# VHH binders against UPF0159 protein Ta1429: the designs that were tried, part 19

Target 1, 206 residues: UPF0159 protein Ta1429, of Thermoplasma acidophilum (q9hib2r271to476)
Amino acid sequence: EKVRLIKYSNEREEMQKVLALLMYPFAEDASGIISRIKAMELSEASAILERIRDLRKNRRMKVGRPFEAVNYVFEVTTNYGAFRDLQRHRFLSIVRKPLTVSYGFDVPPIIAKMPDLSEEYAEAMKDAERVYRIIKERYGAWIAQYAVPFAYRYPVVFTTNLAEATYFIELRSTPQAHFDLRDIAIRMYNEIKSVHPSLAGIIKFV
Key: E = the ipSAE of ESMFold2; O = the ipSAE of ESMFold2 at other seeds; V2 = 0.75 times the mean of E and O plus 0.25 times the DockQ between their complexes.

## First folded at step 10 (VHH; framework vhh_3k1k_2)

Design u1 (from s1 with S54E S106T; at its last look DockQ between E and O 0.75; V2 from the best seeds 0.00; counts 0 for: pae O 11.2 > 2, unsure alone 62.9 < 65)
Fold by ESMFold2 at other seeds, look of step 10:
Structure u1 (fold): chain B 206 residues (1-206), chain A 122 residues (1-122)
Amino acid sequence: as target 1 above (206 residues)
Amino acid sequence: QVQLVESGGALVQPGGSLRLSCAASGFTFSNYAMRWYRQAPGKEREWVAGISYEGGSTYYEDSVKGRFTISRDDARNTVYLQMNSLKPEDTAVYYCATEGDYVWGTYEFDSWGQGTQVTVSS
């Protein structure tokens, strides 16, 4: 799977944390707010999140820092070119492995539309795989990774929170974004929506 | 300490009905989704039905949809599985579980205690 959500927490507890943090700056006593939040029905909590969503008029208006309390871990299997672009977003913590040929390679969409060029591209990738395997046997995987073209895929695990994920998803889901990043952003959105349908509502500009 | 206690399993004829109960303690029950799983002899445990927190949406595995109904009573900290039109294929030990944190294919707070045996005579 290209994007896999591998860690998340109970949505109702996450909603309660966010709401408590949203209300805390405007309250005299934190314990009173926590009690109110715990007693709050799902429909009321969801309505508050919908109001916050409605007040965001464009993707430049960030969700507030209380949404940083909701954390996710993703595993993304994508080509190295897309990974390099991902790591330029310093709000994401990224853990990676050495490059390898084990997960296959992507063919750029422009090349994929041209059958003859696609075959030449695939043969070049096979040649790189042969070199990688020779170098790996003789000098080890860390040196061999220098023979891996950017088109090869590999899994990367990264952590984020809902505030940072919202910013990334809304920025990179636009049609003008690079296809690989747009695809990752949309898949991350769908993964969050599937497990946190109420909280995913804050991600407005997808 | 999460504790889930399943009950209500019995021997029943094909076409019959049973209502399973799962009593919960050790956590804020109303905050958590609840699920039923089953494990037939020689098979892996499989998901059967789920219900979101506060009496929300219900979800069913295709083979039980229309026959089984999951429900919850937050005042009694209890989730139920009403099983109608039982078939021999429904024979299994039934377990309830709560949705905790998901990490690497595993939910925290999964209950894999004794479960409750449902046997549909063939």
Scores: ipSAE 0.000, ipTM 0.351, lowest interface PAE 11.2, mean pLDDT 83
Fold by ESMFold2, look of step 10:
Structure u1 (fold): chain B 206 residues (1-206), chain A 122 residues (1-122)
Amino acid sequence: as target 1 above (206 residues)
Amino acid sequence: QVQLVESGGALVQPGGSLRLSCAASGFTFSNYAMRWYRQAPGKEREWVAGISYEGGSTYYEDSVKGRFTISRDDARNTVYLQMNSLKPEDTAVYYCATEGDYVWGTYEFDSWGQGTQVTVSS
């Protein structure tokens, strides 16, 4: 799978945590807030989140720091070119393996539409694989990764929170975003929506 | 410590009714979805019914839809399974369950009760 959500917490607990942090500045004490939030029906909690979503008129308006309390871990398998762009987003922590040829490669859409060029591209990738294997056997995987073209895929693990994920998803889901990052952004959104449907509503500009 | 205690299992004739209860403790019950599973002799455990947190949405396996009703009482930390029009195929040990956070491809805790035996036989 290209994008997997591999860590998330119970949505109701996460919603209560976010709501408590949103309401804390306007309450007399933290204990009173916790009691009120735990007594709140899901429909009331969802309505508050929907109101916050509605108040955001454009993607430049951030969702607010209380949403940093909701944490996720994603595993993304993508080409190295897209990974380099992804890792330049400071709000996403990442962990990676050395580059390898083991996960196959992507063919850019423009090349995929040209049969002769697509075949030449695939042959170049196979040549790179052969060189990689020779270097890896003699000098190890860390050195061999220099022979891996950017089109090859590999899995990486990203840790993030809902506030940063919202920012990334809304930034990179636009039609003008680079195709690879847009695809990752849309898939991340769908993964969050599937497990946190109420919280995912805050991600408005997808 | 999460504890789930099922009760209400019995021997019942085909066409009869039975109400199962599951008392829960050790977690904030109202925040968690609850499920019923069953396991017939020599078969894999199968999902039967589920109810979302807040006691709202209910979900049923097709073979029990219209015959079984899941419900919850958050004030008493209890989930119920009302079983009507029972068939011999419903014979199984019934378990209630809940699931914790999803961590690295698995749920952080996967709590089961000891189960309650339901036997539908003539």
Scores: ipSAE 0.011, ipTM 0.387, lowest interface PAE 9.6, mean pLDDT 83
ESMFold2 (binder alone), look of step 10: mean pLDDT 79; pTM 0.797

## First folded at step 12 (VHH; framework vhh_3k1k_2)

Design v1 (from t3 with V103G W104S; at its last look DockQ between E and O 0.01; V2 from the best seeds 0.00; counts 0 for: pae O 17.2 > 2, unsure alone 64.3 < 65, placed apart)
Fold by ESMFold2 at other seeds, look of step 12:
Structure v1 (fold): chain B 206 residues (1-206), chain A 122 residues (1-122)
Amino acid sequence: as target 1 above (206 residues)
Amino acid sequence: QVQLVESGGALVQPGGSLRLSCAASGFTFSDYQMRWYRQAPGKEREWVAAISYEGGSTAYEDSVKGRFTISRDDARNTVYLQMNSLKPEDTAVYYCAKEGDYGSGSYEFDSWGQGTQVTVSS
């Protein structure tokens, strides 16, 4: 699995939390709004979220702060080049493992379409693997990291919220986005949709 | 200059618990991922756990998953490793590490301290 959603909460609870934060500015009394939200049917809650989604006419219209209350933890196995681009999204709290050759490497699509370059690329990666293993045997895995090319994959864990995830996904799922980040963004969207089908509707511009 | 000082290593019985601490200075602690490594006698140094800047995410080596917990206190510039259900195989020198910088034209790995000894035996 290239993208795994490893931590999330029950969708009903998350929807109630978001709705409480959305409705509180309009409430006459705070205690009444909590009771009303707890009594709300899923269909009613979903309808409110759909209206908010409909108000977003383009990806530059960010979702509101109430959606920051929904948190996710992802594990993404990706090449180091894509990881560097993920780091530029400072709102992601990112944790990484040491670099290694254990997870294989990516071949960029443009190279994959050229048989002679694909073979040469794979041979270069195999040479790097050989050097890594020699260094690992003599000096250990932590020094051997220096021999790992950017194309090699490794798992990273990051924590985000639905507001930030929406921003990232809608920014990076465009056809002109870098192929690695676009693939990650689409897979993140599908993971959220699989566990939070109602809340995933807010991620409109995929 | 980056300074990492590990403490809390001790002799413990199998099944016991221990909490390691690492005091950090010489960099903006809250901006960096922190990690724990260990090295057993005659073995290679291996990664154990990591925690993202500001504490949002954690990751663990398979052999310690469910038994060890990494945490951080940014107000005290300190990272911790709570070690439960200790086994003789956990005997090692434990090293605290700062995430390496990746700057323009350079490729840098973790910086680490001198370590603290954890011994699990009876």
Scores: ipSAE 0.000, ipTM 0.157, lowest interface PAE 17.2, mean pLDDT 80
Fold by ESMFold2, look of step 12:
Structure v1 (fold): chain B 206 residues (1-206), chain A 122 residues (1-122)
Amino acid sequence: as target 1 above (206 residues)
Amino acid sequence: QVQLVESGGALVQPGGSLRLSCAASGFTFSDYQMRWYRQAPGKEREWVAAISYEGGSTAYEDSVKGRFTISRDDARNTVYLQMNSLKPEDTAVYYCAKEGDYGSGSYEFDSWGQGTQVTVSS
């Protein structure tokens, strides 16, 4: 499955926001914190993040509300079953396109290992595609989506923050997680690392 | 005017090593994250490694972890990619990129170099 990071902000600015929120409860005033943080080198900022990371002893310990200040928009092309599971997480928003046959379908691993069932499964998916295309041509995509089996993929967009992304990634990247969600979680983790290598260090239990 | 110039691409045997360099100019180098991407023929460009502003943190795509090392020399405005234990699957054009002030995973806001070819074959 494909995971695309649509939107993020520059890491230096995101780091400054997180640090300001982390330090505020212990400061005399807000403007002194902002000045200090703007002058802070990454090595000092990273040391603070490392201490926070070290205090988390298991994945049930959340990273804290200051990390909600770092926001992301993801587009994930996935099957409807995985979309249902994504909806159960506390993302800021989650929006899907109408169901469609345009992105192909997933074959569950248990079916993929059974040649006779794999063939029957693929034929059923092809039949559904044919029906979908007929209905779409005559009645439009909104109505045609009723003919799309849940195994078909489609893009879904969601917004999240680093605190919730950490929770999702740490929960769903475990070997015990459902394959669809584990793959999404690992890919989200890689996307966050690629744009926020310093902040991604807070994601500990992967 | 941002300029990025990659160098060091070559033909190497499997198991070999290679170091790529990217010389940067036209911006305050230490303030920006630098990244390496690669693109094999017929494939999408993919992220390889990133190094944060001021060099404090690095991140790697899983298939290159332990084999590749990204580093930067802020005095020389240069980012490096040390590639060890090279495999035929690493064959690609390698691109240096400077992060934009805003970004997406689609390369939309990054600045890019011209690329350097790495070929790993026996």
Scores: ipSAE 0.160, ipTM 0.600, lowest interface PAE 5.7, mean pLDDT 84
ESMFold2 (binder alone), look of step 12: mean pLDDT 79; pTM 0.794

Design v2 (from t3 with V103T W104G G105D S106T; at its last look DockQ between E and O 0.58; V2 from the best seeds 0.00; counts 0 for: pae O 13.4 > 2)
Fold by ESMFold2, look of step 12:
Structure v2 (fold): chain B 206 residues (1-206), chain A 122 residues (1-122)
Amino acid sequence: as target 1 above (206 residues)
Amino acid sequence: QVQLVESGGALVQPGGSLRLSCAASGFTFSDYQMRWYRQAPGKEREWVAAISYEGGSTAYEDSVKGRFTISRDDARNTVYLQMNSLKPEDTAVYYCAKEGDYTGDTYEFDSWGQGTQVTVSS
């Protein structure tokens, strides 16, 4: 998969953490908040999140610090060129690997439309794979990575939170965004929706 | 012990409708998000729809939005998938899934049913 959500928490628990942090500045004490939140039905909790969503009028308005408490671990597999752009955002890398030929490569759309150029491109990629395997056998994977074109895919595992994920997704999901990053943003959004349908509602500008 | 039993899969014509059910037992059903996934032959399992605990929020994969509706009946411990305007590309085994538990630095994966076959063919 290009984007896989590999670590997240139960939505009820994450919702309770976010609500506690949102309500604490207005509470007499912390134990009273915990009791109220445990008794709160999802419909009431969702209404609070919807009001926060509605107050955001544009993507520059951040969702706020309470949403930093919701953490995710993603595995993203994209071409190395796109990965270099991705790393400029505030993501923490957990696992870094040398470049390899093991995950295949991307074909630019303009090349894919032209049969002769597409064949020449594929031959170049196969030649690079051959050279990589020779160098890897003799000198190891770290040296061999210099033979890998940036079109080859590069898996990475990183940690983020809902606040940062919202910022990234809203920035890169617009029609004007570069295709590679837009695709990653939309896939991250879908992964979050699939596990946190209520919390994902805070992601507005997608 | 968690049990999820899907039913309602059938052969249908393109444009037809089908309602899938998933009977759940072995956990406090209302506390958990429920999901539908599908897997076509030779393909990776893909997410289709999710419904939050207590049923307030739903989410759908883009290709099924407007055609599929997920719902739940907490009194009957059952989640449903109403599928309308079915297309040949909807052909797959459909799986019901219960949201996994998570504690600290370790999480449990989702629990899965056995699946029910949906085939859309003329």
Scores: ipSAE 0.147, ipTM 0.619, lowest interface PAE 6.1, mean pLDDT 84
Fold by ESMFold2 at other seeds, look of step 12:
Order: C-alpha cells, then structure tokens, then sequence
Structure v2 (fold): chain B 206 residues (1-206), chain A 122 residues (1-122)
C-alpha cells in the first residue's frame, strides 16, 4: 500500500529484451540474435544475469544500459517531505498530483512525545485542512495545494527502469539513508522481486 | 478457472520443518511463474518466494532466505515450499499463486488458492 508496483511486463519477455541488448554489439545480425535469445533456456539466461551480478563490486558499478529496457510504474504514498527527497532522483520520472489533505498526516516522533505540542500540532493540521477546503472551493485544487503542510501524505506516481531502480534502491537501502527513503527503497525492491525474481537478482547491494 | 490447492500446513515447534504443496490445474502450469505468499491475521499479504517457469530461477524474501526453498514439479503440476528452521514469525496462512497475465494496462492480476495454515509455537 505504501509502495505499489502498478505496471510491469512479463519477466520472460523482459529478460529476452535485456539479453538481446547485451548481446547485440557482438552479433552479425539483430534477427539472428533475437532467434537465439528466444530459444535460450531459462537456466542459461539466469546464469548470465547471475554472472553480471557477481561482477559488480560496489554500488557505483552501474548495471548497464540494457537494463534500462525494463520499465516499471510505481505509486508511492508518503509525506511531502519524503516526496521532496524522492524527486531529487531525477532519473525517476515523476508524475504527481496536486497536494491534498485526504490521506492524513504524519506526526514527528519528538512532537508525539509532548502532549501540549502534539495538541497544538493537530490543531494546526486541522486549521490547514479548513483553509485548504476554502481555497479549493473558490480557486481549485492546484491553488489549494499551497495550503497543505509537509506532514500530509499523498500518492505520487513515477516511472523508472531497472537500471535506475537498482541505483536508487542500492543507494537508499543503506543505514546512512533517511528512514522514509530507505523504507520506500526496500519496498520497491520487494515489489520487483515479487514479479521479476530472476531480474531482481541484479539488485545486489540491498 | 484456475485451481490452486495448498496443503501441508500444520502446528509445529520452533526450529521445525514443513513442506507445503500446491496442486495446480486449469492452466498450462509449466508456462507460468509460481509464487508463495503469506498473511498473518490482520496483516496484508506478503510475498515469500517465487520460481520462474522451468525452475531456472528462484527468489526469496530476505527473512526466509536460506531457510525456505521453493521448487516445482511440472509433471505433477505442483509447486512446493520447503520450510526449515521455522520461527514464530513464520506463523501465517500460506497461499500459492500463479503469475498473472499482463495485458498491456497497469493492472496486476494473480490467481491464488484458499491457503494452508502454518502455526509455529510451543
């Protein structure tokens, strides 16, 4: 629910695409390599992917441009603060909707421990919701979004590919990463593994 | 009319082992990736393991890797989950799932059975 993989293609087809692109520079003809890849045993294809995984020594060794051919669409529901950090990853092509108050808000842990401050925080969030609804009624959702505090959640849709997803996941799954981004990265990884177990093997440093 | 029938769930002690089976019918079993999911009461379905067609590749959720093994027998139209070193955290209803068909839209669609209960406690 926090991270949803909403579009992906059949893994066999994606593996065939990646392998064809990996092998094309060494082939006499594109048609010949496509025929050979379609006839390739799955165990052989998986072994090639495992070898590529094994040759990567660290996160800076990119998985290669052929893996850009595997595309995903994700929907992530998170607070605006975490969204700002997510959008700094320009290789994740982001399509967003206007900010809204419909998905609730997060309370920072330090505020949650202080009863009087927690009450003031909740009142401020309610006040922001009232202002949002007034502005939305009069001027529409695009203008109203400027009344939405950072703590509110909303869904963001973005498109990425396996090469860029690997980089993001391996970067943000480390202990140094902000917790919200690390959680998103790990959930993206598990979503990819669920539908593309063979291809997900190239995501090594998670 | 995909049919997936899980079996082998039981009550076991921590550290014990179980093998789950999933008998499949209504589709060409060998053409599809098969997956195991699990769901604890009040929680969302969680992916556990997957096996590609032909059994060439497997993948596991990190908490079960090294303890669980997915396998398939295409002649018997059956997928298995061998579970070793079971922990209380593994308590759940386990579901077998057939890979959904991608039709060119963004919708994910899997078929799955009614599940089999695994309980790990003393």
Amino acid sequence: as target 1 above (206 residues)
Amino acid sequence: QVQLVESGGALVQPGGSLRLSCAASGFTFSDYQMRWYRQAPGKEREWVAAISYEGGSTAYEDSVKGRFTISRDDARNTVYLQMNSLKPEDTAVYYCAKEGDYTGDTYEFDSWGQGTQVTVSS
Scores: ipSAE 0.000, ipTM 0.278, lowest interface PAE 13.4, mean pLDDT 80
ESMFold2 (binder alone), look of step 12: mean pLDDT 80; pTM 0.803

Design v3 (from t3 with V103T S106D; at its last look DockQ between E and O 0.53; V2 from the best seeds 0.00; counts 0 for: pae O 7.7 > 2, grease 24.9 > 24.2)
Fold by ESMFold2, look of step 12:
Structure v3 (fold): chain B 206 residues (1-206), chain A 122 residues (1-122)
Amino acid sequence: as target 1 above (206 residues)
Amino acid sequence: QVQLVESGGALVQPGGSLRLSCAASGFTFSDYQMRWYRQAPGKEREWVAAISYEGGSTAYEDSVKGRFTISRDDARNTVYLQMNSLKPEDTAVYYCAKEGDYTWGDYEFDSWGQGTQVTVSS
């Protein structure tokens, strides 16, 4: 539930769309390329993707523009620190919900190691939840969000495409990446693999 | 009228093997990607494996790579999960899923079976 893939399309149709865009510059007409792609077995299509993947020598080499045609909508539920890092990626179109108390909160590790401080922290979070619920009932969610401490998790929705997702995943899945971003990147990769196992093959540097 | 019926779940010793089956009906099976998920008690359902239309590509969650194999028989409308080197952490209800036509808004979500219990214990 930290990362949910909430919109994607059938892989056969997405594969055909990518292949059409890859092959069109070399075709004599659009009609011929469409008929060939409709007749193409998955094994031939996958071989084309494999060759494209193999030509990429490092994670800085982006996949081509045809992969921009494959679109995804993700919902990510995470704390404010990870959200700030996520929103710095310009290729993600990010829309967030109002802050809320409904998804729980994170306790910083240094506080978690101190029992008395952990209890005091949790009591402060409970107090904030009470105030939030009063304000939400009377004035609505947008006003109530001002009572939500930054430790609370909340979902954000963003749209991306396979080209941008490949870049993000390959950049943030390295051992040097911040753990929260690395975890999000790996979960996004697994979500894409689960729905598009053939197309996910172009994501090379995970 | 989509129906997915999982079978083959059992009690197995650690290190053992098990093959799960999912019989599918009510749709053109070969047109759709099929997936396996699992859910341990008190945990969220997690993806395990996927197999593309026509069976040409497979994908696996990292913790099961090399131990589990997804396959399909389009003539028999059946997807399989071969599970080798089973560990106690593989204990879960395993669900078969059919790719939905669309996944958001007023569109149909993925279809799910009722699940089959796999228990790995000493």
Scores: ipSAE 0.027, ipTM 0.498, lowest interface PAE 7.6, mean pLDDT 82
Fold by ESMFold2 at other seeds, look of step 12:
Parts: structure tokens; sequence; C-alpha cells
Structure v3 (fold): chain B 206 residues (1-206), chain A 122 residues (1-122)
């Protein structure tokens, strides 16, 4: 699976946490806020999120820091070229493996549409795989990874939060974004929507 | 024993409509978010729609947004998927899913039904 959301918390609990952080600066005391949040039904909480969403007029208006309290763990299997670009984003914790040919490779969409070029591309990847296997046998996997083209995939596990995920998704889901990052962004958005349908509403500019 | 039983899958023409149902038992239905997924032959299972507990919020995958509607009837322990303007690309086995049980505030994996086949062809 290319993008997998492997850890998240219950949405009611996450919404209550976010609402407490949003309301605290305007409260007389913490006990009043806690009481109101405990009594709040999901429909009321969702309405507050919708008002916050409406106040964001463009992608440059970041979601507030309270949304950093919602955390996710993702596993993303993508090519090394896309991974290097992913690292530019401020994900919290990243774990990866050495490069290998074991997870297959990506074919860019424009190449996939041209049968002759697609065939040449696949032959080039097979050549690189052959070189990788020769080097691995003689010198081991760590040296052999230098023969792995950036198009080959590998899995990465990382932790992020809803504020950072919103920024990444809104920035990279545009048609101008590199095709690999756009695909990852859209898949992350869908994963968040599937588990946090109310909180995902803050992700506006997709 | 959690049970999820999908029904309503059929062979339909492009542009047609279909309503899927998912009967749930073995858990307190109103406490859980419910979801629909689908899987075409040879493809990964993909998320289609989600509905929160109490029905306060819904979310949809982009390709079905505006055409599909998820709803729930907590009195009948049933989740529905109303599918309008059906396209050949919607052909798949459709599964309903229950949000996973929690351990100390963390989630568990979802429970799944056996699925119902939807085929859209001329």
Amino acid sequence: as target 1 above (206 residues)
Amino acid sequence: QVQLVESGGALVQPGGSLRLSCAASGFTFSDYQMRWYRQAPGKEREWVAAISYEGGSTAYEDSVKGRFTISRDDARNTVYLQMNSLKPEDTAVYYCAKEGDYTWGDYEFDSWGQGTQVTVSS
C-alpha cells in the first residue's frame, strides 16, 4: 500500500483536545472550559471547526497551533527521488531502510503514456537491477545501494501532526506539484478523512 | 461477535443509481464511526466514505463526492451508501467497516463485512 495511516487517536478525544487549546486564551478559567467541552456534542464541535475553516481565505493562512496536538503515524512507500523532496517538510520522526531493488520502481505518468519510451525505461531499470545484484554479491548491500536508481521504491515510517499535514497536503495537492508528491498528499488527505472526518474539514485548499 | 452484512449490490447501467445497506450487530452501533470501502479486481481496497458517530460529519473520496451519500440509522443499526450517476469505474466489491476498538485511547484495526458486488456496465 503506497500510503498507510498506521496510528491515530479517537476523533472525539482529539477534537476535545483541540477545542480546549483553541478556547483557552478566551476563557476566564480552565474549569469552565473543561465543563463546556465535556458537555459538547460532536455536532457543536464540528460547527466550531467549520467556522475556523471559513476564516482561512488562502493556503498561506496556517491552521493554528492547537492542531499540532493531533498526531499521526504514516507509512509511505515511494521512490527515493520523492523521498528526498518529502524530507524538506518538517515531519517529526523518519525511519527508513537502505536502498534496494526489492520494492519495484515507479514509471512517471508521461513516460507510461509512450509505449516505446516506457519500454526503454523499464530496460534501463532492469540493467540497474542487474548491476545492483552483481555489486551486492561481491561487495554487500550497503555498497550496492549506490547502483539503485531514484525511481525504485522503499518504505518510510514517519510521525506528523494535523497542522503539518495540512500544510503539506495543501501545498502539494496542486496540479503544479511533482506527480509523486501530489499523489502522496492526496492519499494522506484521504487517509485522514477516513478516520477523522470532522477534523479533516480544516484541510481546505485541496 | 461483531457482524457486518452488506447487501444491495447489483448489475446496473452507467448513469444509474443503487443503494447499499450494511446491517451491523454485536457492538453498540451508535458509538462507532462507520465507513465504506471498495475493491476492484486486482486493485488495492480504497476508502470511499466515512460517517462519524451520531452522523455529525461525513467525508468522501474525491471521485465519488457529489454522487455518493453515506448515511446511518442508529435505531436500525444500519449504514447506507446511496450511489448516483454510476460509472464503470465504480465497479467493485463494496465493504462496510466499523471503526476499531480502542485500547487506552489508541485505536485497533477496523472490522469488515464480506462485501457486496456492484457492477456498472452497458
Scores: ipSAE 0.020, ipTM 0.490, lowest interface PAE 7.7, mean pLDDT 83
ESMFold2 (binder alone), look of step 12: mean pLDDT 81; pTM 0.808

Design v4 (from t3 with Q33R V103T; at its last look DockQ between E and O 0.91; V2 from the best seeds 0.00; counts 0 for: pae O 7.7 > 2)
Fold by ESMFold2, look of step 12:
Structure v4 (fold): chain B 206 residues (1-206), chain A 122 residues (1-122)
Amino acid sequence: as target 1 above (206 residues)
Amino acid sequence: QVQLVESGGALVQPGGSLRLSCAASGFTFSDYRMRWYRQAPGKEREWVAAISYEGGSTAYEDSVKGRFTISRDDARNTVYLQMNSLKPEDTAVYYCAKEGDYTWGSYEFDSWGQGTQVTVSS
């Protein structure tokens, strides 16, 4: 899978954390907030989130720091070139595997449109794979990494939170974003929707 | 042991309708979120729809919203996907998935069925 959501928590628990942080500035006494939120029906909690979403008129309006309390772990498999661009976003932690040829490679769209160049490109990638496998057998995976072109796919695990994910998704889901990052953004959005449909409502500009 | 068995896949005409079902066993069905995914030949698997155990709330990926409806029958341990206004791009193997167990503040990976083929062609 190009994007896999591998860790998330119960949505009710996550909504309760966010609501507690949202309500704290309005409470005279902080001690009672948790009791009020635990008594709240999911429909009431969702209505509050909808109101917050409705107040956001454009993607430059941040969702707010309370949404940093919701955390996710993703595994993303994309070409190494696109991975370097992912690093520019404020992901909290990245765990990588050694570079390898096992996940295949991507062909840039401009090369795919040129049949002769596309064939030469594929031959170069096959040659790199052959060299990688020879080096790995003789000298191990660490040294063999140097033979892996940027077009080969690279799986990474990283953590993020809902505030950062919202910013990334809304920024990179636009048509002018590079295709690789746009595809990742839309897939992350769908993964969040599939497990946190109420919280995903805050991600408005997709 | 968790068992998920999809059925109802068929060949249908564009604009047609089809109803998929997923019979579940080996777990307390009413305690788990259920999801549908699909995978077309040569493409990545993609999420289609989800239904919660809490209040039965639903979510859909944008391309199927308004055309597909996910539902569940907890008495029969079955989740359904009603597919209307079918298009050729809906052609895929459709998979039922059970959300994993919740331990230590996190969910285990989903359990998957074997899938059922849906083909939309003239």
Scores: ipSAE 0.340, ipTM 0.762, lowest interface PAE 3.9, mean pLDDT 86
Fold by ESMFold2 at other seeds, look of step 12:
Formats: sequence, C-alpha cells, structure tokens
Structure v4 (fold): chain B 206 residues (1-206), chain A 122 residues (1-122)
Amino acid sequence: as target 1 above (206 residues)
Amino acid sequence: QVQLVESGGALVQPGGSLRLSCAASGFTFSDYRMRWYRQAPGKEREWVAAISYEGGSTAYEDSVKGRFTISRDDARNTVYLQMNSLKPEDTAVYYCAKEGDYTWGSYEFDSWGQGTQVTVSS
C-alpha cells in the first residue's frame, strides 16, 4: 500500500480534546466545559467543527493549535525523489530505512509514453539492481545504498498531527503539485477521512 | 473468527446501478465502524466509504460522493454500498472491511473480506 494509516485514536475522544481546547477560553471553569462536551451529541460536536472549517477563508489561514492534539502515524512507500520533497516539511517526524532495490521502482509518466525510452529506462534500473546486489554481497547493504537510483521506492514511517497534516495536505493536493506528492497528500486525506470523518472536515482546501 | 463476505458484484453498463452487500460474522457487528474499499488491477487499494456504529454517520471519497451510499443493518449484520451513476473508472474489486479493535489507546488493523468484482463497461 502506498499510504497506510498505522495508528489513530477514537474520533469521539479526539473531538472532545480539540473542543475542550477550543472552548476553554470562553468557559467559566474547566470542569463545566468538560461536562458539557461529554454530554454533546455527535451532531452538535460536528456542527461546531464545521463552523470552524467555515471560518477558514483560504489555505493560508492555519488551523488552530488545538488540532495539534490529534496524532497520526503513517507508513508511506514512495520513490526517493518524492521522499526528499516530503522531508522538506520539517514539521513531520520521520523514521526511514536504508535505500534498497527490494520495493521496485517508479517509471515517470513522460518516459512511460515513449516505448523505446521506457525500455532503456527499465534496463538501466535492472543494471542498477545488479550492481546493488553485487556491492551488497561484497561490502554490505550500507555501502550498496550508493547504487540505488532515486526511482526506487522504500517505506518510511512518520508521525504527524492534524494541524501539520492539514498544512501538508492542503499545500500538496493542488493540481500544480508534483504528482507523487499530490497523490500522497490525497491518500493521507482519504485515510484520515475514513477513520475521522468529522475531524477531517477541517482539511478544507483539497 | 471474523468473516466478511461481499456479494452483488456484476457487469453493468455506464450509468447503471448496483448494490453490494457484506455479510459479517464472528464479532458484535453493531460495535464497529465498517468501510468499503476498492482496487483496480495494477492500482493501489483506495478507500470508498465508511459508516460509524454510533449514530450511523457516513463519509465518502470525493469521486463517489453523491453517487454512492453506504448503509448498515445491524439486525442482519450486513453493510451495503448502493452505487448509482456508475462510470468505467468505478471498475474494481470492492472489499468490505471491519475496523480493528480499539486496544491500548489505538486501533488494530482492519479485517478484510475477499472482495466482489464490479465491472462497468459498454
């Protein structure tokens, strides 16, 4: 799977945390606001989140810090070129593996449209795999990484929160974004929506 | 043991309708969110729709919103996907999934059915 949501928490619990942080400045005391939030029906809680969504007029308006309380762990398997672009988003924590040929490679769409070039590309990738395996046998996997072209994929695991995820997804889901990053962003959005449909509403500019 | 059995997949023409069913057993069906996914040959599996156990709230992937409807019948332990205005790009194997157990502050991975084939072609 290209994007997998590995870890998330119960949506009602996460909504309650976000709402408590959003509403506390307007409450007479913390115990009163917690009691009110516990008593809320799901529809009422969702309506409050939808109002907050509506107040964001454009993607430059960041979501508030209360949304940092909602955390996710993702596994993303993508080519190294796209991974380096992902790393430019310093608000994501990343754990990665050494480069390898084990996960296959991507063929750029422009090359795939050209039969002769596509064949040359695939042969170059096969040659790189052969060199990688020779170097790995003789000198180990650490040194063999130098033979892995950027087109090869590998999995990374990273942690993020809903505020950071919203920023990344809204930035990279635009039609102008590089296809690989756009695809990752849209898949992350759909993973969040599949488990946290109410909270995903804050991700407005997809 | 959790069992999920999808049915209702067929060959249909563009613009047609189809209803998928997923019969569930081996767990307390009313306690879990249910989801539909689909996977076309050579493509990544993608999420389609979800339905909550609490209050029955629903969510949809943008390309199917307004055309597909997820529903559940807790008395029959069955989740449905009503698919209207079908397009060739809806061609895929459709999978039913049960949300994993919530333990130790997180959800375990989903349980999956074997899938049912939907083909939309003239």
Scores: ipSAE 0.059, ipTM 0.611, lowest interface PAE 7.7, mean pLDDT 84
ESMFold2 (binder alone), look of step 12: mean pLDDT 80; pTM 0.808

